# Ledger of designs, part 365: VH-VL binders against q96il0

Target 1, 167 residues: q96il0
Amino acid sequence: APERGAERRDTAPSGVSRFCPPRKSCHDWIGPPDKYSNLRPVHFYIPENESPLEQKLRKLRQETQEWNQQFWANQNLTFSKEKEEFIHSRLKTKGLGLRTESGQKATLNAEEMADFYKEFLSKNFQKHMYYNRDWYKRNFAITFFMGKVALERIWNKLKQKQKKRSN

## First folded at step 14 (VH-VL)

Design Ze22 (framework fv_ebrasodebart)
Fold by ESMFold2-Fast, scan of step 14:
Structure Ze22 (fold): chain C 167 residues (1-167), chain A 120 residues (1-120), chain B 108 residues (1-108)
Amino acid sequence: as target 1 above (167 residues)
Amino acid sequence: QIQLVQSGAEVKKPGASVKVSCKASGYTFTEYYISWVRQAPGQGLEWMGWISAHESYTNYAQKLQGRVTMTTDTSTSTAYMELRSLRSDDTAVYYCARDQSYLPRGHDYWGQGTLVTVSS
Amino acid sequence: QAVLTQPPSVSVSPGQTASITCSGDKLGDRFAYWYQQKPGQSPVLVMYEDTERPSGIPERFSASNSGNTATLTISGTQAMDEADYYCQAWRSSTAYVVFGGGTKLTVL
């Protein structure tokens, strides 16, 4: 097995340790979920002899990951904000406070929340449809370049075998 | 025969808003994103944001968040950029430019630019 | 807040090689793009995806991108190449487009 460096730790303001991927890793690493997008970032390994095609694939994957994370971070924040606004407006209409007498967040029942979910889904349907189209286009491009990299690796292995047999 | 044609020059007072249009032709509008880039007199290029043709992916420069809105009309293949609460330092040539949605090929076609002057 | 740094000016004699740099933290992990802008005109894409050249751009234009620095190279520089040159990349902290400050290329 290839040697890996020691894992680095950082501490959060709460005193909770954060983990980073080992330095000099020989594989891609999956990190903890992002606070805003809830997606796990992939940390890409860079080989010592990375070909131009492999570099292009890695950069394309990195850009696509950041594009995807930004979309979902924005969607999650929008959902949370609109949900909170909806709950507050309905509680105000009912003459209720934002907190129960026990100090817990005042909530709406499932029937009341159904109206919000229906409105949110309807409002965002086209946005999500076109996001999916662009997401599939990006993944198609990544798959295409993965195929090119695979063919390059096969060709290089065949060339190496021919060199060995010629010598 | 790919073209991005922008609306004409505008003169605005501080505090007003401006809406610049960018009409695309010669390609499938929905396969590209539109960036908005401005350039103050004698200064460099400043990215303002970009928008997918279906408005599913929209990013604005942090400096302009809250003041800029980008929209599209796919039926007319037109992108719009509205900048509100104009200041004198918003005086610039505003460009639209396209880039592919699935492979970052760079901004290969640009509009002719729209001069927006903000003065008292 | 993230900035790509370019020298404000570069001067070369006709026929010499011009080299314009663009520096940013981990820039070599991103695609770099280069634009040429002549006075009163819109920018023109001259290099994309680090090393690729659009149709119609002369072969004397080439580029590289590694580490923290992307470089646009113009071999056999001609008077017609005199212009402002801008680099561009995506930034990891924001996932948006960022332009360099621009470099004025003078051919004398």
Scores: ipSAE 0.564, ipTM 0.794, lowest interface PAE 1.4, mean pLDDT 83

Design Ze23 (framework fv_ebrasodebart)
Fold by ESMFold2-Fast, scan of step 14:
Structure Ze23 (fold): chain C 167 residues (1-167), chain A 120 residues (1-120), chain B 108 residues (1-108)
Amino acid sequence: as target 1 above (167 residues)
Amino acid sequence: QIQLVQSGAEVKKPGASVKVSCKASGYTFTEYYISWVRQAPGQGLEWMGWISAHESYTNYAQKLQGRVTMTTDTSTSTAYMELRSLRSDDTAVYYCARDQSYLPRGHDYWGQGTLVTVSS
Amino acid sequence: QAVLTQPPSVSVSPGQTASITCSGDKLGDRFAYWYQQKPGQSPVLVMYEDYERPSGIPERFSASNSGNTATLTISGTQAMDEADYYCQAWRSSTAYVVFGGGTKLTVL
């Protein structure tokens, strides 16, 4: 198969490894999960004769992916940081050390963590609501352009068929 | 009419902080990001970062990370940019500009600019 | 940060076509945007998403973006078009915005 045997792995400036799909791939390719967002990047197939409309769709999908990854990377880092601060604060309030008698990290049980989750969700409610709104709007725009691309392809096929019949 | 109106010029000492405001009107504030872009005298445009109206998406230029903070107040449709530990090379006109949150349409409306002068 | 390279200046006679380039690695895989800035004024968006024109921008403004180079084209250039022009793109590696260094367009 022409697609075999040409993968590449590079380290990004942030220290995250990147995978490059084969240039001649006939399909979109899914990469490994990002360290911070836990989302898998999609590498988009570039058609042989990409139209301006197809190029616009590909660029919209790429930028939407990057927007989505940025949001979740920031959110996950914020969650982890605030969770750790909450645990340390509660352990200090109870007069407990940061380590168990076995030397493992001291943790709070699910009931004790309920306060953190409720506060975090409440604090971030509007942020998540507007993220969801924008996510749906972005996907609507992508779907709209996917429809335009499909119509363009149908129109081109009809034009070619009609042109052949007139010969 | 769509407008972005910025706070007035400021003169600061090195090591001080400055906070510039950008009040939006004539559109639905929560549907747009606000970018901050600065321009030193006689120089080009330099992107500092952008923030969504509900702070669900915030990204700063790497060279300013740790010195800049962007915030919003949706009740007043106002964006803020605070730059700390000012240096003489932070002397610039600071602009706010909007871009759509769900579709990258470019920065279609800009504030009038705020001159920040950092001098000893 | 990744760099977008523009020529420092371009000169053209009135009525002629001005061409301003913006170069960056794989820039053609990203949306390009163009801004016009006159002395003492805020920038004005003149082209977005490679080749789209905002309402109010004359039809003599057009643009393209392919490979490593985005181009702003002003046909029938007028004295009023004299300004600094900046390209802008979104860069994927860090999800940040980058501006070109700017091109001073002189109409003589």
Scores: ipSAE 0.618, ipTM 0.824, lowest interface PAE 1.2, mean pLDDT 84
Fold by OpenDDE, second read of step 15:
Order: sequence, then C-alpha cells, then structure tokens
Structure Ze23 (fold): chain C 167 residues (1-167), chain A 120 residues (1-120), chain B 108 residues (1-108)
Amino acid sequence: as target 1 above (167 residues)
Amino acid sequence: QIQLVQSGAEVKKPGASVKVSCKASGYTFTEYYISWVRQAPGQGLEWMGWISAHESYTNYAQKLQGRVTMTTDTSTSTAYMELRSLRSDDTAVYYCARDQSYLPRGHDYWGQGTLVTVSS
Amino acid sequence: QAVLTQPPSVSVSPGQTASITCSGDKLGDRFAYWYQQKPGQSPVLVMYEDYERPSGIPERFSASNSGNTATLTISGTQAMDEADYYCQAWRSSTAYVVFGGGTKLTVL
C-alpha cells in the first residue's frame, strides 16, 4: 500500500523581511516589497531616550506590520496554490494537457478565471471580514497612542522651557 | 465570565494518541486564537502551538511537528488538541489558553489543565 | 532558538521588593508577558505588554522593559506571592510563543 505522503500542511511562511537598514540611521526605513506578502516592510527607529509610551507605540506598529506581512504572505500562497489546482482541474476536464503544442504552460481564458476569483473570494469572505475588523482595531489603537505620544512630547518640551527660564 | 473548560485526565500507553478538548465560553470564540501549552512534572511551561478559530490555520512547535494536530469546532466553541505516538516524556499537564489578535500574544485566560499520563 | 533566560530562584523577606528578570534576544522589539503559577494551579497573567496590569492584579505588581531585559517587580512582597513566575514573548520569524525557564520566588 503506497504510503500516502503526509500532506505538509503549509505552515504560514515566517515572513521575516531580510531587509536590514543601515546601523547609523536616525529615522524609519522602508524596505523593498517582501517576496511573499508583496508588502514593503518598515524598520522602525529606536530613539536613545525612548519613553515607555513611545516604546509601546513602536511595538504596536511593529506587531501590526508583522501581522499584515504574515496574513498576506499566507493569503498569497493559498491563492497561488488554489489557482494552480483550479487551472489543472479545468484543463483536465477539457481533455487538455498542462502544456500547449508549443510547450507553453496551458492557461484558461478570462471568463473561466473569473469563476475562480468569484469562488475564491466567496470562500475567503469571512477570513477577509475578520482581517478588516482587526485591521481597524489595530490602526485605531496605533492612532490613539500616536496622539498620546504627541501630547507627551509637547508636555516634555514645555517643562524643559520652564526649567531653562527658572535657571 | 470568560472560561476555558478542558476535558478530564487521560492515561495512555506508549504509541497511543490522546485528544484533549477545551470548551470556551463568555466571549466570541472566532475572534481569538487558542494556544496549547504543556508542563511536565516539575518543569517549566512549553508552548505546543496555536490555532486560529476564524481562519482555521495552525502553527506547531517544531519539536511536535507531525505528531500534533489542533482543530476547532466553531459551532460548539471548542478547541481540540491531538497528540499522536505518545512517549513517556509526553507525560504532562496540558493547558489551553486564549490568545489575542492574529499574532501570538499573552494568554489572558487559561483552562484548568488536563493531566496526560503515558505509562507502559 | 532564542531562549528567554530567567534566574531559577529569587528569595525575599516579607515587605521587601522582589525583582525577577527575563532576558532574551530582541526582547526589546516584542512585548513581554508575565505569569504567576502556584502549585497545582493554572498560570495566571499578572502583567501584559511590558507594563500593563490586568484587572484584579494587585498594584504591588509592576513590570518594565529596558533593552532586551524585562523585569517583574513585586513591591511589599507578601507570603501569598510565593509562586513560580514565567516571562513570555513571541518570535516574529516563526510566530512561536516562547516562555522563560521560570523563577521560583520564595518569601522567607
């Protein structure tokens, strides 16, 4: 009995961006699009005197970025896999080979592919809804902490000005 | 009140499989991840993996790859962890825990634990 | 694999301040979480996101993060605080959850 190959359940690709910014950078860096997610990673600058609030904001932004990278990397992989399976199944049903007489990869027409996209979107609708919901939650939180950090910076600048006037 | 209630203690022989359940209540099950963590007697906490209740994808610790399967039933708000090819060193208390967001975060709620004993 | 390192044990007298450290590579880029575990019980989250305290956790519990070291501080330590404490973070490269080795806090 042929050992049914254990279907390697595609673990979500660890979308570790290999982008490394210059060590002497004093600002955030944007890398090239990631190979799997097609999202551009941001490397966040860490100030020498980072406040706890600034640190929290930075970590939230970084976490949100990684969340996005992982989600889209996985989604793109799933999409590519299912697309290929769809094409193969349709070609087989048509009695066509995977390659044309010219040796090119056989493709489906736009109408046939439209069916795939519709089915794929329908199948993943709930997943996208959850993603969108969490995306909004995360961005609202980030925006809120951006406001807090801005206020903290203003307050610290005012305190420093007062201290300089008192001396 | 948020609660995670696990199945009862199990005694298994080497080479057998065990399936532990974790019933969640008091929150929207599909909005959170579930992690599984085990603790051998007198040892520290060991993360086993997590499962997304909404996307049904999993991430398992490398050490347990091929032996562990995590699943969820959204209709009953229940998570399951199956461990196969049990060994004596798999003797531990197994915990389910709730994770927040799409990334592994802190575990804010824990099950009561399930003792799995592997003995000849 | 990046391991979170904790001291195996910490001892304090009642009323004194206990400090438990957790060190790990790139811990400064991730949130740290802390758990208390008493014998025969499930772990309880005592600190999250480096310095946030869950509802129901006493104010004597605090946490901080500096560089690649997270610290749990228990001021005015009580006998009831005797437990094992674990730090936790996650790894971006694998999305694995990682625990420290645990610290046994003894109140003498």
Scores: ipSAE 0.690, ipTM 0.867, lowest interface PAE 0.7, mean pLDDT 90

Design Ze24 (framework fv_ebrasodebart)
Fold by OpenDDE, second read of step 15:
Structure Ze24 (fold): chain C 167 residues (1-167), chain A 120 residues (1-120), chain B 108 residues (1-108)
Amino acid sequence: as target 1 above (167 residues)
Amino acid sequence: QIQLVQSGAEVKKPGASVKVSCKASGYTFTEYYISWVRQAPGQGLEWMGWISAHESYTNYAQKLQGRVTMTTDTSTSTAYMELRSLRSDDTAVYYCARDQSYLPRGHDYWGQGTLVTVSS
Amino acid sequence: QAVLTQPPSVSVSPGQTASITCSGDKLGDRFAYWYQQKPGQSPVLVMYEDDERPSGIPERFSASNSGNTATLTISGTQAMDEADYYCQAWRSSTAYVVFGGGTKLTVL
């Protein structure tokens, strides 16, 4: 009985960019595009005197980045897989092999691929809607905390100026 | 009201498999992840893995790799966890819990738990 | 695997403040979550995202994060607060969820 190959269920790629900035950096660093998501990761600087609000903002930004990386990594993987399956199916239906006479990978024309893209977008429409909704929520929260942090910094600067005038 | 309702208690022999169900209600099932957490008698909480309800991709704890399978049925808003090759140390209460989308965040809603007993 | 470390037990008198700590590598880079579990019951989320309180959780519950240590604080501790408390975070490298070992809070 042929051992049915254990269908490697595609484990979600651990979308954590392995990009490590220099240890002595006092700034945020942008890494190269991730190979799965094609998104450029940002390594956020941690100030020595990070306030609780600054920390929360940093955590939220980091989490949002990771969320975005994971979403696009998975989306790209799914897209690539389904695209390949579509191509294979169409070639088979046409009675064509997976390779041309010249040994090149057989491809479909632009019109045939347009059908794939339309179908893929239609199939994933709801997923994209949920992504967009969550993207807006996250960015709204980030913007809100950015405002809070800005106010806190202004207040702290004012207090320091008052203390210097009193001495 | 958001609810997670799990299947009833199971008694299994060593080497058998168990499949626990978790029916979700009160929210859009496909917008959230489901995590599975177990608790052995008198022990702490142990995370087993999560599944995306919308894409059906999974992440399993390393300790359970090869033995656990998580699935979802979006038509019934039900998550399933199958554990194979059961051992005595798999005796635990198994919980399903809701996570936020795309990241394993905090578990804001929990099932009532399913006791799985593995005995010879 | 990065483990979240909690004290195994904390004891307080009624009306006093209870503090439960959770320490872990890089916990300062991730949000902490806290759960209350009473005997024979499912865990209940009591704090999320370090210091946010879910609806229905009493105001006496608060949480904070300092460096790689999260702290759950229960002010004016009541007999009904006697339970096991678990901290939780997730790991970016693996996307694993990690729980602390749990802390038994006893109200004497």
Scores: ipSAE 0.645, ipTM 0.846, lowest interface PAE 0.8, mean pLDDT 89
Fold by ESMFold2-Fast, scan of step 14:
Structure Ze24 (fold): chain C 167 residues (1-167), chain A 120 residues (1-120), chain B 108 residues (1-108)
Amino acid sequence: as target 1 above (167 residues)
Amino acid sequence: QIQLVQSGAEVKKPGASVKVSCKASGYTFTEYYISWVRQAPGQGLEWMGWISAHESYTNYAQKLQGRVTMTTDTSTSTAYMELRSLRSDDTAVYYCARDQSYLPRGHDYWGQGTLVTVSS
Amino acid sequence: QAVLTQPPSVSVSPGQTASITCSGDKLGDRFAYWYQQKPGQSPVLVMYEDDERPSGIPERFSASNSGNTATLTISGTQAMDEADYYCQAWRSSTAYVVFGGGTKLTVL
């Protein structure tokens, strides 16, 4: 079969998704948001004349993307689980059932949910602080490699100009 | 001097749990992840999972999901790996190894290994 | 699926070049790492980020990674290089880190 249809989104518990970029693209492609991380994956274009330094930059960017997706997928799963546990415990305290008359999950009002959000943010403050530290350091490393690639390209242009400017 | 020092050998019965420790020294503990890697007698290396030193990022091998828990104690620069519902095929040398959290340099320092024997 | 495959054994004579391969789907799009393990000892990182050598690893160790195959090359192989060698990479979805099955290098 030439075409199987749209590629199924394959999202692991780690939060990494798989997607199908447009065929024969000569540019990076941005996919739809992952179900668990809610981040849009980038599919990197591989130039035919990719230098070893450009390869390392691409690999570093890919690894950083997967690290980032996995962090947020895990964080979102934790948020959803703790939110449901909070709602369950508060409904139990009030003597209410877990389901409404219509069969939907029972929910708390905005005022009660504000308590959960404050608790969740406070509990996860240090985690998010360390995530931000690592995220900034990873982006610094990417920026450093991008600078090296830019210098390589400038040097190659200068070399070619000098060769063209024969005495 | 950078080193990772693991707890001593353990002998456990099937169904028991084991908790191995890995004490880090000589570097800033919170700048690295700790991987746990096991090796059954005569077999290859098998990655079990890793944990950031501040516990913000934890990822376990799918095969071990639900049986393994990794934790850290930043006050003592120690990582822990607990494996539950032990079976004879969990008999292995268990290693901890560090990997840099913000620039992938590989597992550059390893603990000495902890032999865990599961026998009835 | 994306499993890292290594030959179980490689044999070379002293002074010859040893070549150990590690194969996996699109492995060349990932960073590869190499570890040396001698009997009764912990693994030692010998190559990282495809072709970089850690401080203290001899210049005779080199590596490459392209397409589906990463290769560890040991030039002028010495008896002390006899060990098990493991490649490592990362993959999304089922495990973040994966090791190859290992290759026993024999120097005779």
Scores: ipSAE 0.616, ipTM 0.821, lowest interface PAE 1.3, mean pLDDT 83

Design Ze25 (framework fv_ebrasodebart)
Fold by ESMFold2-Fast, scan of step 14:
Structure Ze25 (fold): chain C 167 residues (1-167), chain A 120 residues (1-120), chain B 108 residues (1-108)
Amino acid sequence: as target 1 above (167 residues)
Amino acid sequence: QIQLVQSGAEVKKPGASVKVSCKASGYTFTEYYISWVRQAPGQGLEWMGWISAHESYTNYAQKLQGRVTMTTDTSTSTAYMELRSLRSDDTAVYYCARDQSYLPRGHDYWGQGTLVTVSS
Amino acid sequence: QAVLTQPPSVSVSPGQTASITCSGDKLGDRFAYWYQQKPGQSPVLVMYEDEERPSGIPERFSASNSGNTATLTISGTQAMDEADYYCQAWRSSTAYVVFGGGTKLTVL
């Protein structure tokens, strides 16, 4: 049976949700959304006859995924922190406490929060622009390696046909 | 010519802070991360953290969390590393090194190193 | 803590092949990098992304990375190759960088 024998304990990479795909899967698996980044991790299938080029592609895809997840986890944390600081500052300016008398968290209306969103987007515009540049360049590199893998597979099929013709 | 040029040697007392600079030239500064790596006398290389040149993405080694801060100034293509609450075991040569932000090509260019001596 | 283990020293005669290993759990699932450091000098990148050579590094340098072990191989070792060699990987891919403890290569 497929599940015969003990499974080795796997360590989860940083930035990827702890998720165990089926042991004998022949395909990539998509996990649940990460708590901090809200991105779904992909667990890559490793074939037994993986070529060096296929291995490079897999490593590049894994590293790009973890880079992406770390960026968004950090960005989401920063947004939440700055939003709370903005609310605190505005309530203090109005002479209001951070919490109502009943203990509920004091909030600003949507119109007041529009100032925060504009400030946050403006402040982080350059950061997001460079993130998008790096994200596109990483995906271009992945696409390039995918093309190289495809050419390798075509070449191997041609080599097999030529070898059979020689027999 | 690609160069990373670091600030000069420092001598500090325990509890002080030190700020080392690393000025980059000969390449597009915003396309690379800057890592900081230190080496105690006779010891191996120890990674301290890295910072992207074009945004505030930073990661620090767990051992140094809370007492290291990395910054950049894109107008001068300079990276900075500040280490606070210095101890005698922080005595080391401190290096800056670059690596690409979108392709991990390895630390292909290194600064000349900055000796920081912490002694009472 | 992510650990990369290297032998502390390796000795070879001139012209022989030197092999320096770097071991870590699932290291073969990450890219490995190799640096050469001579006394009083900054490290120099000699191999990147497992088996790629930077411009200016002699072809006698090669490397592999599979399973739990990355290996730097120097064929026809020369006196000028005498140095400390460090492996490096990104243990959490983008969370942090880790270096091996270093290997002193002696050519005699």
Scores: ipSAE 0.567, ipTM 0.797, lowest interface PAE 1.5, mean pLDDT 83

Design Ze26 (framework fv_ebrasodebart)
Fold by ESMFold2-Fast, scan of step 14:
Structure Ze26 (fold): chain C 167 residues (1-167), chain A 120 residues (1-120), chain B 108 residues (1-108)
Amino acid sequence: as target 1 above (167 residues)
Amino acid sequence: QIQLVQSGAEVKKPGASVKVSCKASGYTFTEYYISWVRQAPGQGLEWMGWISAHESYTNYAQKLQGRVTMTTDTSTSTAYMELRSLRSDDTAVYYCARDQSYLPRGHDYWGQGTLVTVSS
Amino acid sequence: QAVLTQPPSVSVSPGQTASITCSGDKLGDRFAYWYQQKPGQSPVLVMYEDNERPSGIPERFSASNSGNTATLTISGTQAMDEADYYCQAWRSSTAYVVFGGGTKLTVL
């Protein structure tokens, strides 16, 4: 008799159901935001008759997503680390402790933080510019493959219609 | 035409650091990642990490985190790999290799390799 | 997650077909790459994006990648094909590179 058990309820995604009965998604679905990158991962649906070209497109999209997530995770960690180092350095220069009387992290005023943001943006400007260039090129490559997939699907439909007319 | 040229062999004692360079030529440096891959004597290839030419994307193998640092100098089209706190099992040939940053084509060009020997 | 597994050695007679496998969990959901390495030399890319052949690589080299196994196939194997072969892929959960343990191909 298991009269008492842990009460847990399935956490379904808000909104429309994204599952094919009984167990698989019929289309792409979006997961929860990553703790570090703050981006939502997309889990790509794999069609039962996936062509080699469609498979390459899916692999390219998956790799691009992982590349993008890793970039932002690293950038967010770097920002947080350098922000804390800046705050600690400025507080030490003022002869102040790293924590408030309430035990919370000591902070700088908006005018002092403006210096950090300016320096961070200037320091990272070139890196962000090259990231944007690579991001654009990756999306161009994905778009190109999407075009190839679309042409393949059109060609296959034309072949199917030819067979039906012959039969 | 396309070439990756690495610095010469190094002999180090345990606890020391080594910094290997990889100078690229014949292509647009900023359009490729540089991977670092090592190979211990008689062993297989082991990936250490990769870095984008503009240093906006860097990822290190978990086993080497905290000991390895990768950097680039775009003005000289050179990538660097520094490995700290050397151990005898770090003895290996260290390779640099390029891969496209926006379209995964694999490591199509490799440096000649740099032998790093770590012994007491 | 499991590393990429290759047989340590494969032997084939001249002119016969050699097959080198690379196994890993869900490997067929990632791009696979193949490298050839001769003694004292740097690796050479021989196959990329599962089944694409770089310029300068003979047509007798082909490859596939499905399920948990990628396969490099060398038709009409020649003495010059003797080398160590390594597969490579990216892990699905973390964007990093992993190599197989390598396979020594012997032609005799």
Scores: ipSAE 0.574, ipTM 0.800, lowest interface PAE 1.5, mean pLDDT 83

Design Ze27 (framework fv_ebrasodebart)
Fold by ESMFold2-Fast, scan of step 14:
Structure Ze27 (fold): chain C 167 residues (1-167), chain A 120 residues (1-120), chain B 108 residues (1-108)
Amino acid sequence: as target 1 above (167 residues)
Amino acid sequence: QIQLVQSGAEVKKPGASVKVSCKASGYTFTEYYISWVRQAPGQGLEWMGWISAHESYTNYAQKLQGRVTMTTDTSTSTAYMELRSLRSDDTAVYYCARDQSYLPRGHDYWGQGTLVTVSS
Amino acid sequence: QAVLTQPPSVSVSPGQTASITCSGDKLGDRFAYWYQQKPGQSPVLVMYEDSDRPSGIPERFSASNSGNTATLTISGTQAMDEADYYCQAWRSSTAYVVFGGGTKLTVL
């Protein structure tokens, strides 16, 4: 009764990491790696008087995190599936069984796997280029909103100082 | 001038497949996702899935998983949605709509819709 | 199950304020979007990222999103606003789009 089917869920959606940040934390919290994307999620601290702009930044950062996790979960799943199909195909070509005499999964040596890695990288080059472009643009958008939040906070501090002196 | 132009109406028998096209113009195709959304007569909007212009991100509604395939052709700025094993309850107007790939701005431009009728 | 709940209909008199709600668990932690659809036409984006208005949409359209409820508000409602309105959200657990059931706005 080995654990062949006891590994990660069949579909790799975002948000599969389960953790609770400390209740008293006033900072962003970093969780354990997600099962599927292998990325560490960030739990964003919510200030007690979060402005609409601050809320928008937080939602944008969270949406970007989900987008990033979804991409890598799908890529990792595709990699694993295609790797297994490649190994099975090569073993059938050699006339070998899918398992060794010890009951372990039969595998290929590093030299034999080089063909798969080369093919996978070549096949996914365009996808990774566009991922990098979108990741870059998403971070530019986040940086822009971070700047807007910073300006709002500076303005509010200046207004508070004026208010204290209004008499 | 931004436009999404869809292929014409289709009439299919149960069990058949349909492939709807959506040709984009007036913008940089590779900077947007294309969502497919259907609407049965007198019913609400139902999201079917979306695809990035370069096919890196494809996500399908769970109830359609295994029956739907979305593809793109960047050389013609065209998105495609193929729905297989058609049933009478797949009768609907099928829309394509764009959303930015790097900022969730919402579906700001929609195709005119394609009526797909599934009947014996 | 429906993830986002909207009232099936809302009625207002011309010039009055219409309020259309969209409810979902922790909806206020996600971006909400609103679409207007008139009979025989494609949907039109009227609000995005909770409260931003696309170019060409009148200033009388506004929106909010907090807690479990997003609200579309149309002030000084006109006959031309009579349509079906759909909310939409980004779903964090699956990273996909979900629409509300729709609200028919009638202007008397």
Scores: ipSAE 0.582, ipTM 0.802, lowest interface PAE 1.4, mean pLDDT 83

